# Miniprotein binders against Heme oxygenase 1, chloroplastic (HO1): the designs that were tried, part 7

Target 1, 212 residues: Heme oxygenase 1, chloroplastic (HO1), of Arabidopsis thaliana (Mouse-ear cress) (o48782)
Amino acid sequence: SKGFVEEMRFVAMRLHTKDQAKEGEKETKSIEERPVAKWEPTVEGYLRFLVDSKLVYDTLELIIQDSNFPTYAEFKNTGLERAEKLSTDLEWFKEQGYEIPEPTAPGKTYSQYLKELAEKDPQAFICHFYNIYFAHSAGGRMIGRKVAERILDNKELEFYKWDGELSQLLQNVREKLNKVAEEWTREEKNHCLEETEKSFKYSGEILRLILS

## First folded at step 20 (miniprotein)

Design ss6 (from ss1 with E87Y)
Fold by ESMFold2, look of step 20:
Structure ss6 (fold): chain B 212 residues (1-212), chain A 98 residues (1-98)
Amino acid sequence: as target 1 above (212 residues)
Amino acid sequence: STDEIQRQLEKIREELEAALEDMAFVKLMLRELGDSEAARQVQRLIEQLEKLLEELERAIEQFKENGDPEILQKAQDLVKQAEDIMYKAEEILEDVMG
């Protein structure tokens, strides 16, 4: 079955297709997101990434769990939850002798933005919710596998493990979003779709911590 | 049976749609890491995968018209081609990471 998730996919697939020739504008508008010349991950940078990621997942999962808002209730207990898995991973790093850093500005900024969205624009919040979990399962896993290979002796962190079949967990969430969005007005759907690029800008700032 | 083949074709369509979504996320991740050229390379792979999905949709329509069980094998071959495209996208991301 098709539905609103197809619209989300189309936006992501076509973002910058018509204006990719405007790479100069991207460079000018996001100078603070300058290209990484060479990936040299360190455990310390990866820990900053994991801690800021955990703050974001804590935020998402607390909002969903504690909300009386009916739309959010559909997204409880998806099996995609990451906060507890990250807690286990951070404890493992502590046992290996690493100090666990405090959250930094990228994670704190995104957490605050998500809290604001959840209160004032639930459809926009759902955009970030969806993209965070689904990007992690796609490109995030690829990066995580490479980092583990380079700096963790191929240890597979709990952050990249799910209970059950991941493809089915993801499909269940797609179906829930399609069902929920059937009741949305065109304007509410647009509020969701419009946040796509911003969700990747915020997530990108956290991702770049791996190299810090 | 015809109903079983139709069910399998719909699952294959879901697999290709999920692959397109994953590719779009990889593209956007590469863009935010600042590698616009890698992101453009993945965009070309997205376009190839989108054509495979269009071919699958036509095959599903043809199956509804004639019930040809060989359409299932064609759809499975499209999944294998999609896997090759995904592998190329993964290689692009790994190259960026060195």
Scores: ipSAE 0.808, ipTM 0.900, lowest interface PAE 0.8, mean pLDDT 86
Fold by ESMFold2, fold request of step 21:
Structure ss6 (fold): chain B 212 residues (1-212), chain A 98 residues (1-98)
Amino acid sequence: as target 1 above (212 residues)
Amino acid sequence: STDEIQRQLEKIREELEAALEDMAFVKLMLRELGDSEAARQVQRLIEQLEKLLEELERAIEQFKENGDPEILQKAQDLVKQAEDIMYKAEEILEDVMG
């Protein structure tokens, strides 16, 4: 609890939104400060999101399972794995008559970046690993429930289901990260923490596909 | 029993820490969706929950000093307040999505 995960949490809690600057003193408004129109997800946009997400989870999970990357061994078999669940969901969409799209640039770009990080900077890779799974379990689940209500006749996709108690699975991963980080230098910890903003930028590009 | 209460207090601490982390991720997702006002609302809720966690941590330290079993009830009251805050954060995200 009071280990390295506290630092991860602190960084996420302190990342600025654009609205925290002196926005009231600005002479012009940026497009990002205007109210966003309410979401209107489509099944087509959601499928783009699911396919690009699957590419990212395939990438993470293949890297973690690879015996040539022993540094990630503590993160095997967390119960959080999503690629197989997404495969099941995509088969269901095919059964409903939908065409499954090809991966798009957001997913491909992030997949390639993650492959490079896994080799070059393991602590940075672990930052993305952690944030991808944990953001999905938090805001991702809330988005998934709303999308199901709006466009899937309340079907709950396997992407939002876990075997066992999700809160316990997540806590187990927090404890594993705390343990792994006990062996890290301050610089290695900083490599992990410094990737937080970027992980949300990449994930955000994939998330916005829901509206495409 | 002191050991039982200590275990329950640590579990409560873990729950509040998890809630703070979840809300931070919701804030950042709202930012990436372009809804700055919703992200600001969640940031204010994060600050409220952070104060509750600070209060809980002080209560846990006090329990280590004096073993007062009534501190568990105070911690459980903090969880209820945290649950209300988390419900508000969920409503903000769902309202953005219609």
Scores: ipSAE 0.814, ipTM 0.901, lowest interface PAE 0.8, mean pLDDT 87
Fold by OpenDDE base, fold request of step 21:
Structure ss6 (fold): chain B 212 residues (1-212), chain A 98 residues (1-98)
Amino acid sequence: as target 1 above (212 residues)
Amino acid sequence: STDEIQRQLEKIREELEAALEDMAFVKLMLRELGDSEAARQVQRLIEQLEKLLEELERAIEQFKENGDPEILQKAQDLVKQAEDIMYKAEEILEDVMG
């Protein structure tokens, strides 16, 4: 029995770019190397990203910590928590003389949506929980390092450091998620999978703040 | 022991599955950042990793049926190929930010 995390991975692997939906019909014309639009991250944009990210992680971690739902109780103290690490990083930016912005609309909107899901739709909430932490641990870490190299003089932020072996922390959460999902109906599983696109939309709006 | 070899093969499988998951998230993040070309390049890398995972799964099944004294070496060679693919994903990200 392939665990539910494998189903989630397959969904993520199959999600296409908006442009790939069109290319199923058109001829293999020479992919002219469209110059990769150079990402121009700014410190101000990156600070907006960190602040909105902290709001999202604060929201997730408070929901899980305060929850009495059996499903959420399994996800307490995973070692993937980021709110405290982000707080430390934001204090470092203050010490460097940067003004820390207030949360923007993307962060506030996503935080509110997560609160609503936590109460009404546990399967959808778990989809967001998984995608937020795992996307950060993968692509978020890779992108964040490159941003830091470009605009922060290679400063290693605590946001990209974990207490322990990250691979093992992630594997432990996968095992917990597989176990929790064993009790779900096929409809509940499908509902969780269907929420994947929304999770990336909301996270993507925050991620794009780096380039603002 | 056969049991120890099996545990090592399962661990290698989990590592390749984790690499696939990581690449899927990288692809989706590139999509959200508006770089559809970079996302397509990463999608090609995902397809290469999928083939490596399928090859590993076939090798594991053959080992269970007939035994293969070279199975661990084959699996390690697949991991090395996966690492090379992961490095190409980092290069794509460098080119995008650069």
Scores: ipSAE 0.744, ipTM 0.872, lowest interface PAE 0.6, mean pLDDT 89
Fold by OpenDDE base, fold request of step 21:
Structure ss6 (fold): chain B 212 residues (1-212), chain A 98 residues (1-98)
Amino acid sequence: as target 1 above (212 residues)
Amino acid sequence: STDEIQRQLEKIREELEAALEDMAFVKLMLRELGDSEAARQVQRLIEQLEKLLEELERAIEQFKENGDPEILQKAQDLVKQAEDIMYKAEEILEDVMG
């Protein structure tokens, strides 16, 4: 039986933009390559992103660490934790003379939502957990490096570094998630998968802070 | 040994599956940043990676049934193609960020 992580991957692969869903019916006319709108990240926007990201990771990691729920206990000390790394990076920004902003509404809202899910809806919570850590390890790392090249004079942040081999850390978490989901009903699995769009909405609001 | 070859093939499969997962997240992040065109470009790369994974799965099944002395080389060639696709995803991000 293919593990539940494969089902999660298939959902992520099949999610389309609202505009892509409309174009699938119209003939592939050569849409003139509209120049990809260049993103203009700012240091201030990026700091807001880092602060809100830290709040989200602090929230996830505290929930998992303090939980006695067997499902969450499997995800303690994965090596994917980011809160401490982000703390180090924010201290570096402070040493460079930047003022560290307070968390914004996107970060606060997502943090609160994660707390509510952790208590009421473990399957939905695991969806957010998976998407947050794995999205960061993929696209988040790629984007963050390009932002650092542009606005931080190629500063390598700890946020984009892991202790150990990242591929193995991610694989270990996939195996744990597969094992945890073996005990789930089909309805519970479907409920987890259905939360994917919402997780990207919340994460996307924080990610867009880079451009603010 | 046949068992060792099978273990190596499963590892390569896991690597391709991880690459697909990574690209899916890149696509979704680009979507959330409002770059629908870049997201579409990454979606085409996902479709290419899916074909490579399907080819690998067929090759693994054929190896189990009949054996193939060149199966590891074929699998390594597929990994190289996947790496080239991943590099194209980085180029898309450079074009967007640059």
Scores: ipSAE 0.748, ipTM 0.875, lowest interface PAE 0.6, mean pLDDT 89
Fold by ESMFold2, last read:
Structure ss6 (fold): chain B 212 residues (1-212), chain A 98 residues (1-98)
Amino acid sequence: as target 1 above (212 residues)
Amino acid sequence: STDEIQRQLEKIREELEAALEDMAFVKLMLRELGDSEAARQVQRLIEQLEKLLEELERAIEQFKENGDPEILQKAQDLVKQAEDIMYKAEEILEDVMG
């Protein structure tokens, strides 16, 4: 269906990789000659990722649930909420004998940025909200499946489970975004779209913790 | 009926739109993992899937004009092609993770 979500999608589809620059510009020889990467998650690195991720989801979900702002109220109780699921997962790791780390700078920095955005620029905040949940449901699930296979003896974490049909939950949120964006000016829509690159940069810093 | 076929075509459009969005997120995640080549491979798959969505859009407009029920079969074939493209993107991500 047509609506603002189509614009969100187009921006994400058009964002370039590091080597998509002006004609003739290219990556260094080292990157283009890179062998097939070996990415080896450890439980300890993955725990750092889960803890910083939980801080971000705590932040998003508290902002939404505590808000009297009508735009944010449309995004209450989507069924996509992750903070409780992550809490359950972290308790399970603790029961397996792992020490649960403290949040680190990537998660803390993103949490603070989201708090500031939510107050000063709701359209920018909604960009991050949308991309965090939807990227998790896409590439995040694929990463989680591979991590479980490699280091968790195929244990499926609650972080990757939803109550109900995920595709329908996601479509409901797309429809809500289209609805709230009908009230936005072109400039407000543009500011939402402008945050797309930053949302992936912040999320990427947390994602890299899996390698730490 | 014509109304039921139109409903199914719109559902298929939504599925392809969702698939394009998912692939864009996979591309950006691969970039953030530091594998620009894998991200470029997924970008090429995004372009293929975008062409399938364009073809679906044309098929939906043809159905509005002529009501040809065989257009539903064409749309379902496009979904199968999209699923193959999504599977390839998943394999690219899995290869990066070893």
Scores: ipSAE 0.824, ipTM 0.909, lowest interface PAE 0.8, mean pLDDT 87
Fold by ESMFold2, last read:
Structure ss6 (fold): chain B 212 residues (1-212), chain A 98 residues (1-98)
Amino acid sequence: as target 1 above (212 residues)
Amino acid sequence: STDEIQRQLEKIREELEAALEDMAFVKLMLRELGDSEAARQVQRLIEQLEKLLEELERAIEQFKENGDPEILQKAQDLVKQAEDIMYKAEEILEDVMG
């Protein structure tokens, strides 16, 4: 429970103050009288999201699988891997008659960044690795369930299924990160933590592909 | 029994820590979707959950001192409150999606 993962959680919890300062403040009285815009998922937007997501998971999982770097080796075979699950889902969409789009800039840009990061700053790479998988298991599952209800006749995609108990798989990864981080200097830990906001900005660009 | 209660308390702590992390990620997701009001609502829920975790940590320390088995029931009540907070966060995200 106690360890480096607590620091990662604390950074995520506190970003609201930093974001407010960067966004500025405006009088919102007249804004609050307007209707709230709501998004409407479409299969086309969702497919863009799935394809760009797959490119990112392909990137993460190949980096980990092909690495001899001891820190990355600890994160092989977590049970959280998503690329093959997404491959199965995309084949299902193709069988239903949908065209599978090519990856777009959000996915390609993030994939390129992750490859560079994995070579130049492994602790920073681990930040993105952790946040991508864990955000998917949290808010991503909520979005996936709602999309299935709205546009997939309640079909649950393989992207949202795990073999075994998800809570235990996630806890195992937390424990692995705590253990590997025991060997990190303060500077190396900071390299990891400093990437938190950026990881959500990159993931957010992919997530917004669902928006109509 | 004392060792078993300690194990259950530690599991409950892990559940609250996981819930807090999940909520932080939901907040950041809402910010990236452009719904700053929803993100602020979830931030207030995060603060409530943080207080529950602080209360649980004090209860666990008290159990180490006195072995009171009623502390397990208190911890289970905190989990129920955390579940309510999580449900509210899910409703906020669902509302954004229509």
Scores: ipSAE 0.826, ipTM 0.909, lowest interface PAE 0.7, mean pLDDT 87

Design ss7 (from ss1 with K11E E15K)
Fold by OpenDDE base, fold request of step 21:
Structure ss7 (fold): chain B 212 residues (1-212), chain A 98 residues (1-98)
Amino acid sequence: as target 1 above (212 residues)
Amino acid sequence: STDEIQRQLEEIREKLEAALEDMAFVKLMLRELGDSEAARQVQRLIEQLEKLLEELERAIEQFKENGDPEILQKAQDLVKQAEDIMEKAEEILEDVMG
């Protein structure tokens, strides 16, 4: 039996854009290279993103640390934690003379939703946990580096650095998640998988702050 | 030893699976940023990586059945192809940000 993380990967690989659902019919016409709308990140937008991200990570890490649930106990001190790294980066921005904004509605809304899930719906909560940390370690790191190159004079932020080998840290979390999910019913597994789209919606609202 | 070869093949499999996961997240992040075209380009790269993983899985099964003295070289060649595909994903992100 392929581990539950493979099921999660397959869901992520199969999620399509709203436009892709229509294009299955119209593949024949010349895809006019619509000029990729150049992303115009701002320092102010990026600071909003970092602050809201920190609120989400603070929320996740506090929930896991304070939890007595066996499911969450396996995910303590993974080395993927970001709240402290983000605090260091935000202090650097302050030293550069930037005003640090308060958390915005996207960050507050997602933080509150995660608190509600942690108590009521452990399988959905684990879906969010997985997607947040793993999306950051992949695309989040790639995007963040390009943003730093463009608007931060190539400053390497602590948010994109890990203590240890990132591949091994991620693999250890995959193994723990596979083990935890072995005890889940098929319905519980399906419920976790169904939460994937919602996880990306909430994370996406925060990610778009970079372009605000 | 055969056991050591099997271990190395499994490590290569895990690397390709991790690459697929990374690309899936890149695609979804591009979608959320509103760049459906870039997301479609990354989806094509995912499909290429899936084919490489399937090729590796077939090679592993053939090795188990008949042995293949070149299996590790074949697997390493697949990893190199996967790395080239991942580099193309970085180029897509550069074009979107540039």
Scores: ipSAE 0.740, ipTM 0.870, lowest interface PAE 0.6, mean pLDDT 89
Fold by OpenDDE base, fold request of step 21:
Order: C-alpha cells, then sequence, then structure tokens
Structure ss7 (fold): chain B 212 residues (1-212), chain A 98 residues (1-98)
C-alpha cells in the first residue's frame, strides 16, 4: 500500500499555476518568453521573511512540544526544527548592525491560523506541518542560498543547515507521517490533502516578503 | 545477494521520489512568487523525473520477475539523470534571481 506521503507528493506535483488553468482554454499563443521578472531581494525584505518564518516555526514547535495528542507527539525532535537556527541567524544580523523588525501581518496571520488548526483540525494541521518543513528543506533552501549569495556576501545561515543528514531526517518524518495516517479514514486523508493549496498560500505570503 | 540488490533499488526509488517532492515544492514556491514561466519550466522537469521513476519501477518489477544482472547499473544511470535534472532546477532559480 502506497503511504500517505506519496498521496501528498502527488497532490503537490499536480497543483497547477493559475496561468496553466487558463491556457488549457486559450490557444497555443506564441510562448512570448515573458522575461523572467528578475527578483530583487532586499536585506530588509529578507529580514521580514526570517522574522515571520521564525514566528511560524516557533508556533509549530511549541504546539508539538506542548501537545499530549498522540499524533503530534510523533513529530517531537525531528531534527527539522528551525526556530533556534533562525534565532542564531537573527542575532548575527544584529551583530552586523541591522535592526530586527517585528513580525508582519502574514507571519502573525499564519501563526494564529496554525494555533486554531492544532486544536480543531489535526489533519489540516499536519498538512501545514509537512508543507512548511519540506518546502523549506527543498525550494526554500535553494532560494535562500541564492538570496544569501546576492545580499549577504555568501554568508551561510544556520537556517539552511541541519544537524545530521537532511535526506535521512526527511525520510524519518515521512515514515512517521505514513504511520500516523494509517489510522486516518479516507475522509480525513482527503481533508489533509485539500488543505495543501491554503498552506502554500500562507507560506507564499511570507516568502514574498523577500522581495518587499 | 538478491535482497541487497532489492534494498539498493528501494533506496534509489526513495531518492527519485524525494527529488520529485523537492521539485514540486520549488514549482509551488515559484508559483507563489508570481513566476509562472519558471514554474512551468520546473513542471517540465517534474515530468522528466516522473518518467525516470516509472522507468525505475518497471525495471524493479522486471528484476523481481526475471532478474536483470544490469539492474543496479540501470538504476544508477537513472539517479545520475535525476541529478542532472535537479541541476537544471538550480539554473532556473539562478536565471530568476539574476
Amino acid sequence: as target 1 above (212 residues)
Amino acid sequence: STDEIQRQLEEIREKLEAALEDMAFVKLMLRELGDSEAARQVQRLIEQLEKLLEELERAIEQFKENGDPEILQKAQDLVKQAEDIMEKAEEILEDVMG
């Protein structure tokens, strides 16, 4: 039996861009190579991103650490935790003379939503948990390194470092997710999968802060 | 041993599945950043990785049924192709940020 993580991956792979949904109706107009809009990251925007990210990770990690709910207890001390690493990075920015901003509306809104889900909707909460950590470990790491190359003189942040082999840490979490989801009904699984778009919307609002 | 070969094939499968997951997240992040073109480019890479995974799954099934003395070499070649696809994803990100 294919594990639930494969279903989650399959959903993520099939999510289309807003424009692809429209192009299914419109003719193969010439791929005008829309010039890839060059991303111009700023240090101020990146600091907002890091602060809002830290608020989200603090929220996730606190919920999991304080929970006696069996589902969340399986996700304690995964080695994917980022709040401490982000704290170290933000202290480095202070030492460089940067003012650390307060959390913005995207971070606060997502943090509050995660708290509400943790109590009311464990399956939806696990969807957000998965997408946040795994998206960071994938595209977030790739993007963050390129941003650091541009604006931080190739400073390697702790946010992009893990204690141990990242592939193994991720695999261990996949196995835990598969095990937890074995007890879920098909409806609970579907509800978790349906939350994927919303997870990326909230994470995307924080990610866009890099370009602010 | 046959068991060791099967273990190595499953490890290679997990690597390809992880690569697909990574690319799916990259695509979705690019979508959220509003770069639909870069997201489409990454979607093409996902489709290439899916084909590699399907090829591996067929090779594994064939090995279970009839054996294949070259199965590990074939699987390693698929991993190398997957790594080359992942490098193309990094190039797309460089072009978007450059």
Scores: ipSAE 0.739, ipTM 0.871, lowest interface PAE 0.6, mean pLDDT 89
Fold by ESMFold2, fold request of step 21:
Structure ss7 (fold): chain B 212 residues (1-212), chain A 98 residues (1-98)
Amino acid sequence: as target 1 above (212 residues)
Amino acid sequence: STDEIQRQLEEIREKLEAALEDMAFVKLMLRELGDSEAARQVQRLIEQLEKLLEELERAIEQFKENGDPEILQKAQDLVKQAEDIMEKAEEILEDVMG
């Protein structure tokens, strides 16, 4: 398929790893591989991740639902929405006796950035919208299964469940993005694509909350 | 029928495109977890999958020209190879999570 989603995919495929981005400079200070067993998730760290994630999904989903902006209206009711699922999961943790933490800086910072972006640059906001949902559906699910295996006695959280066929829900969103981007100038498309690195930087800060 | 085979080939193309996208996200998540070596391993798998998609695109063009039903089997074999590549990427991510 030759729509704008192909451009989004190509940018993500071509973003460098840290070593790849510096391969022409041969830096001996490249980020080091973490040894096996350094990644030891705890329920407390995972809860911080879930709470900050919920703040981000609350932000995305409220912006979309409250908007009269035609571009955002196309992304209402995708079936990918996560905030309600996370509410259910957090209530379950509370029932198990865990204290639910307050949001932390990674989630708060990203939520604020998304609010500002949605007002000032809708195409850039759509980049974050797309990457957050689609990365969760791919690598996020893999992480969730492993965390459940290690620390939740294989409890499958609602955060990793969808109503209907996930592949079809995702494909519907790809088609919507291709259609709305037909109205975008090359500059507007570039503003969207240029946000890809930031979307993973911000999401990565939240993801690392799982790490001890 | 040729119309049914064309529909199935398009579905296969969409599967490979989705797999490439998923792999790119897994690579970037590994980078953000600080595991540059694992991210490079997934990048090499992305490159293999790109070649499979290029093979599929050529096969689809050949089918448009000659209607050869054997092209559907070739495309299905490419899906199996893509699924193997995706499983390797998943194993890489799960291994870093220990």
Scores: ipSAE 0.821, ipTM 0.905, lowest interface PAE 0.7, mean pLDDT 87
Fold by OpenDDE base, look of step 20:
Structure ss7 (fold): chain B 212 residues (1-212), chain A 98 residues (1-98)
Amino acid sequence: as target 1 above (212 residues)
Amino acid sequence: STDEIQRQLEEIREKLEAALEDMAFVKLMLRELGDSEAARQVQRLIEQLEKLLEELERAIEQFKENGDPEILQKAQDLVKQAEDIMEKAEEILEDVMG
């Protein structure tokens, strides 16, 4: 039996670009979906991204650490935790003389949404958990390195470093996800998968802060 | 041993699956950044990785049937091809970021 992580991966692989989704629906190009014509990262934008990311990770990690819910308990101390690493990075930025911004609307909104999901909808919450950590470990790391090359004189941030072999850490979490999802109904699995688009929307709003 | 070969093949499968997952997330991140062209380029890389995974799965099945002594080498060659595809994804990100 193919594990649930394969289903999650399949959903991620099959999600279309917003433009492709809209080619079917001609209508409302919301002004907000302007393609970022130029990737011009700023230190200020990147700091907003890091702060909002930290708020999201703080929220996830606090929920998981404090939870006695069996589903969440399996995801304690995965080695993928980022809040502490982000704290270290933000302290480094302070030492460099940067002012650390307060969390912005994207981070606050996502953090609040995660809190609400954690209480009401564990399957949806796990979808967000998976997408946040795994997207960071993949594309987030790649993007972050390129941003650092451009605006941070190739400073390697702790946000992009893991204690241990990242591939193994991710694999361990995949195995835990597979195990937890073995007990889920098909409806619960589907509900988790359906939340994928929304998770990328919220994460995307934070990611775009790099370019603000 | 046959068991050890099977274990190694499984590890290689997991690596290819992880690569597919990584590319999926890269694609989605590019989508969220509004770069649909880059996202489409990464989607083509996903399709290439999917083919490599299918080739690996066929090779594994063939090994089970016939005991192909070169199965590990074939699988390792597929990993190298996957690594090359992953490098192309990094190049796409470089081009997007200028």
Scores: ipSAE 0.751, ipTM 0.877, lowest interface PAE 0.6, mean pLDDT 89
Fold by ESMFold2, fold request of step 21:
Structure ss7 (fold): chain B 212 residues (1-212), chain A 98 residues (1-98)
Amino acid sequence: as target 1 above (212 residues)
Amino acid sequence: STDEIQRQLEEIREKLEAALEDMAFVKLMLRELGDSEAARQVQRLIEQLEKLLEELERAIEQFKENGDPEILQKAQDLVKQAEDIMEKAEEILEDVMG
């Protein structure tokens, strides 16, 4: 859709890959040339990921639901909320006999940063809100399918399920962001866009817990 | 009808825009998993999909000028190409995960 969401998309499309400058060179090392497995999830690592993720979603969803800031009103009850789905999943793991870990530094650090942003820079906070939900619906779902296959006997977690049509839920949020941003100055829009790199760095620290 | 074709063209544009956004997120997740090679491969696919969206935008503008119903078929062909590109991006991510 035309509007501010287009700018969000362009920033994400233009962020660096580590070796982007090597495109077109004949030194690409393929995955097939690395015979040792790069990705070995364990249930324990995945649980650390789920717990830290839940802390982040708890933070986002509580901030939105309890906020007095009118700019957040459009983002209540999107249908994308994950915290209760994760609570259901963690209860399932308990029933299977697993120990549920405490949150770790990646999740706690991001939760605190989000709380600070929500009070001091709502446009920057909305960047993290948007990217967290939308990245989960894209790459997160793909990761979830593979983890379930590898270590959960194909159990489909609630974390990867939505009530209703996911594509429509996502489109509704894009439209809400376009509407909210119509009242933003260029500087406020830039505050939102400038947080894109950090949102992936923080989320990346949590994502890598799967490998721990 | 012209109004129905316009509606379908808008839906197709939304699909391609969503696909580009999804692929950008897959690229960034691959980078954060430490696989810059895979992220670079997805970046090339993003560039291909971006060209398809540019072609679609030109086709939509032509439809506004002339009402040619065959432009809907051209747009549907672009969706098929975009879906193939998205499937390749998904395969790249799944291969990284073994």
Scores: ipSAE 0.817, ipTM 0.902, lowest interface PAE 0.8, mean pLDDT 87
Fold by ESMFold2, fold request of step 21:
Structure ss7 (fold): chain B 212 residues (1-212), chain A 98 residues (1-98)
Amino acid sequence: as target 1 above (212 residues)
Amino acid sequence: STDEIQRQLEEIREKLEAALEDMAFVKLMLRELGDSEAARQVQRLIEQLEKLLEELERAIEQFKENGDPEILQKAQDLVKQAEDIMEKAEEILEDVMG
């Protein structure tokens, strides 16, 4: 889509791998090295990932649902909401005999940061909102399929299911972001875009919980 | 009709733009999993797909100027190439995971 969403896409496309970061960017935090063990998911690690993810989606979705702020109100009821789907999945794991872990620092830290952004920095909050949902619909689904194959006897979790056509739900959100951003100054747009790297750093800490 | 071809070209453009965004997110997730080489492989695929989008944009501009219906076939060929690139990116992510 033409508009601000194109800028969001260009920033994500241009963010550096490790070698590029050394050439043109001040590193805030070095990229994590692969663990000494091969990537081998376990149900226990995956549950930690799901629980911390749910805390983040709870945070995003409560902020949006409870908000009277016009910008946030545009993002109510997108069809992308994940918290209830994750609740259903965690109940299924409990029925299978698994202990559901407590949230850990990655999820708690991100949840707190998102709450601060929502109150003080709406453009930054919207950046994180967009990237969390859209990255899940892309790489998150691919990870989910592989995890199901490896450790869940091909069970497809509700976390990876949507009511309706996913591509249309995503396009609707792109259009809403373009509309909202029409009211932003260039500086506010730049501020939104600047949060992209950080959104993946926080999400990455949660994603790595899958690793054994 | 010209309006129908223009609609289909715009749908194709949106599909390629969505694919580029998806690949950018896959790259960043691979980086955060600690596989910088896989992330660089996906970055090279992003660059290939970006060139296909540039070709599509030029084709759309040409269609606006001359109405050539054969441009729709060219755009559909670009979609097929983009789908092949997306499949490679998915394979890279799946290989990292096991």
Scores: ipSAE 0.814, ipTM 0.900, lowest interface PAE 0.8, mean pLDDT 87

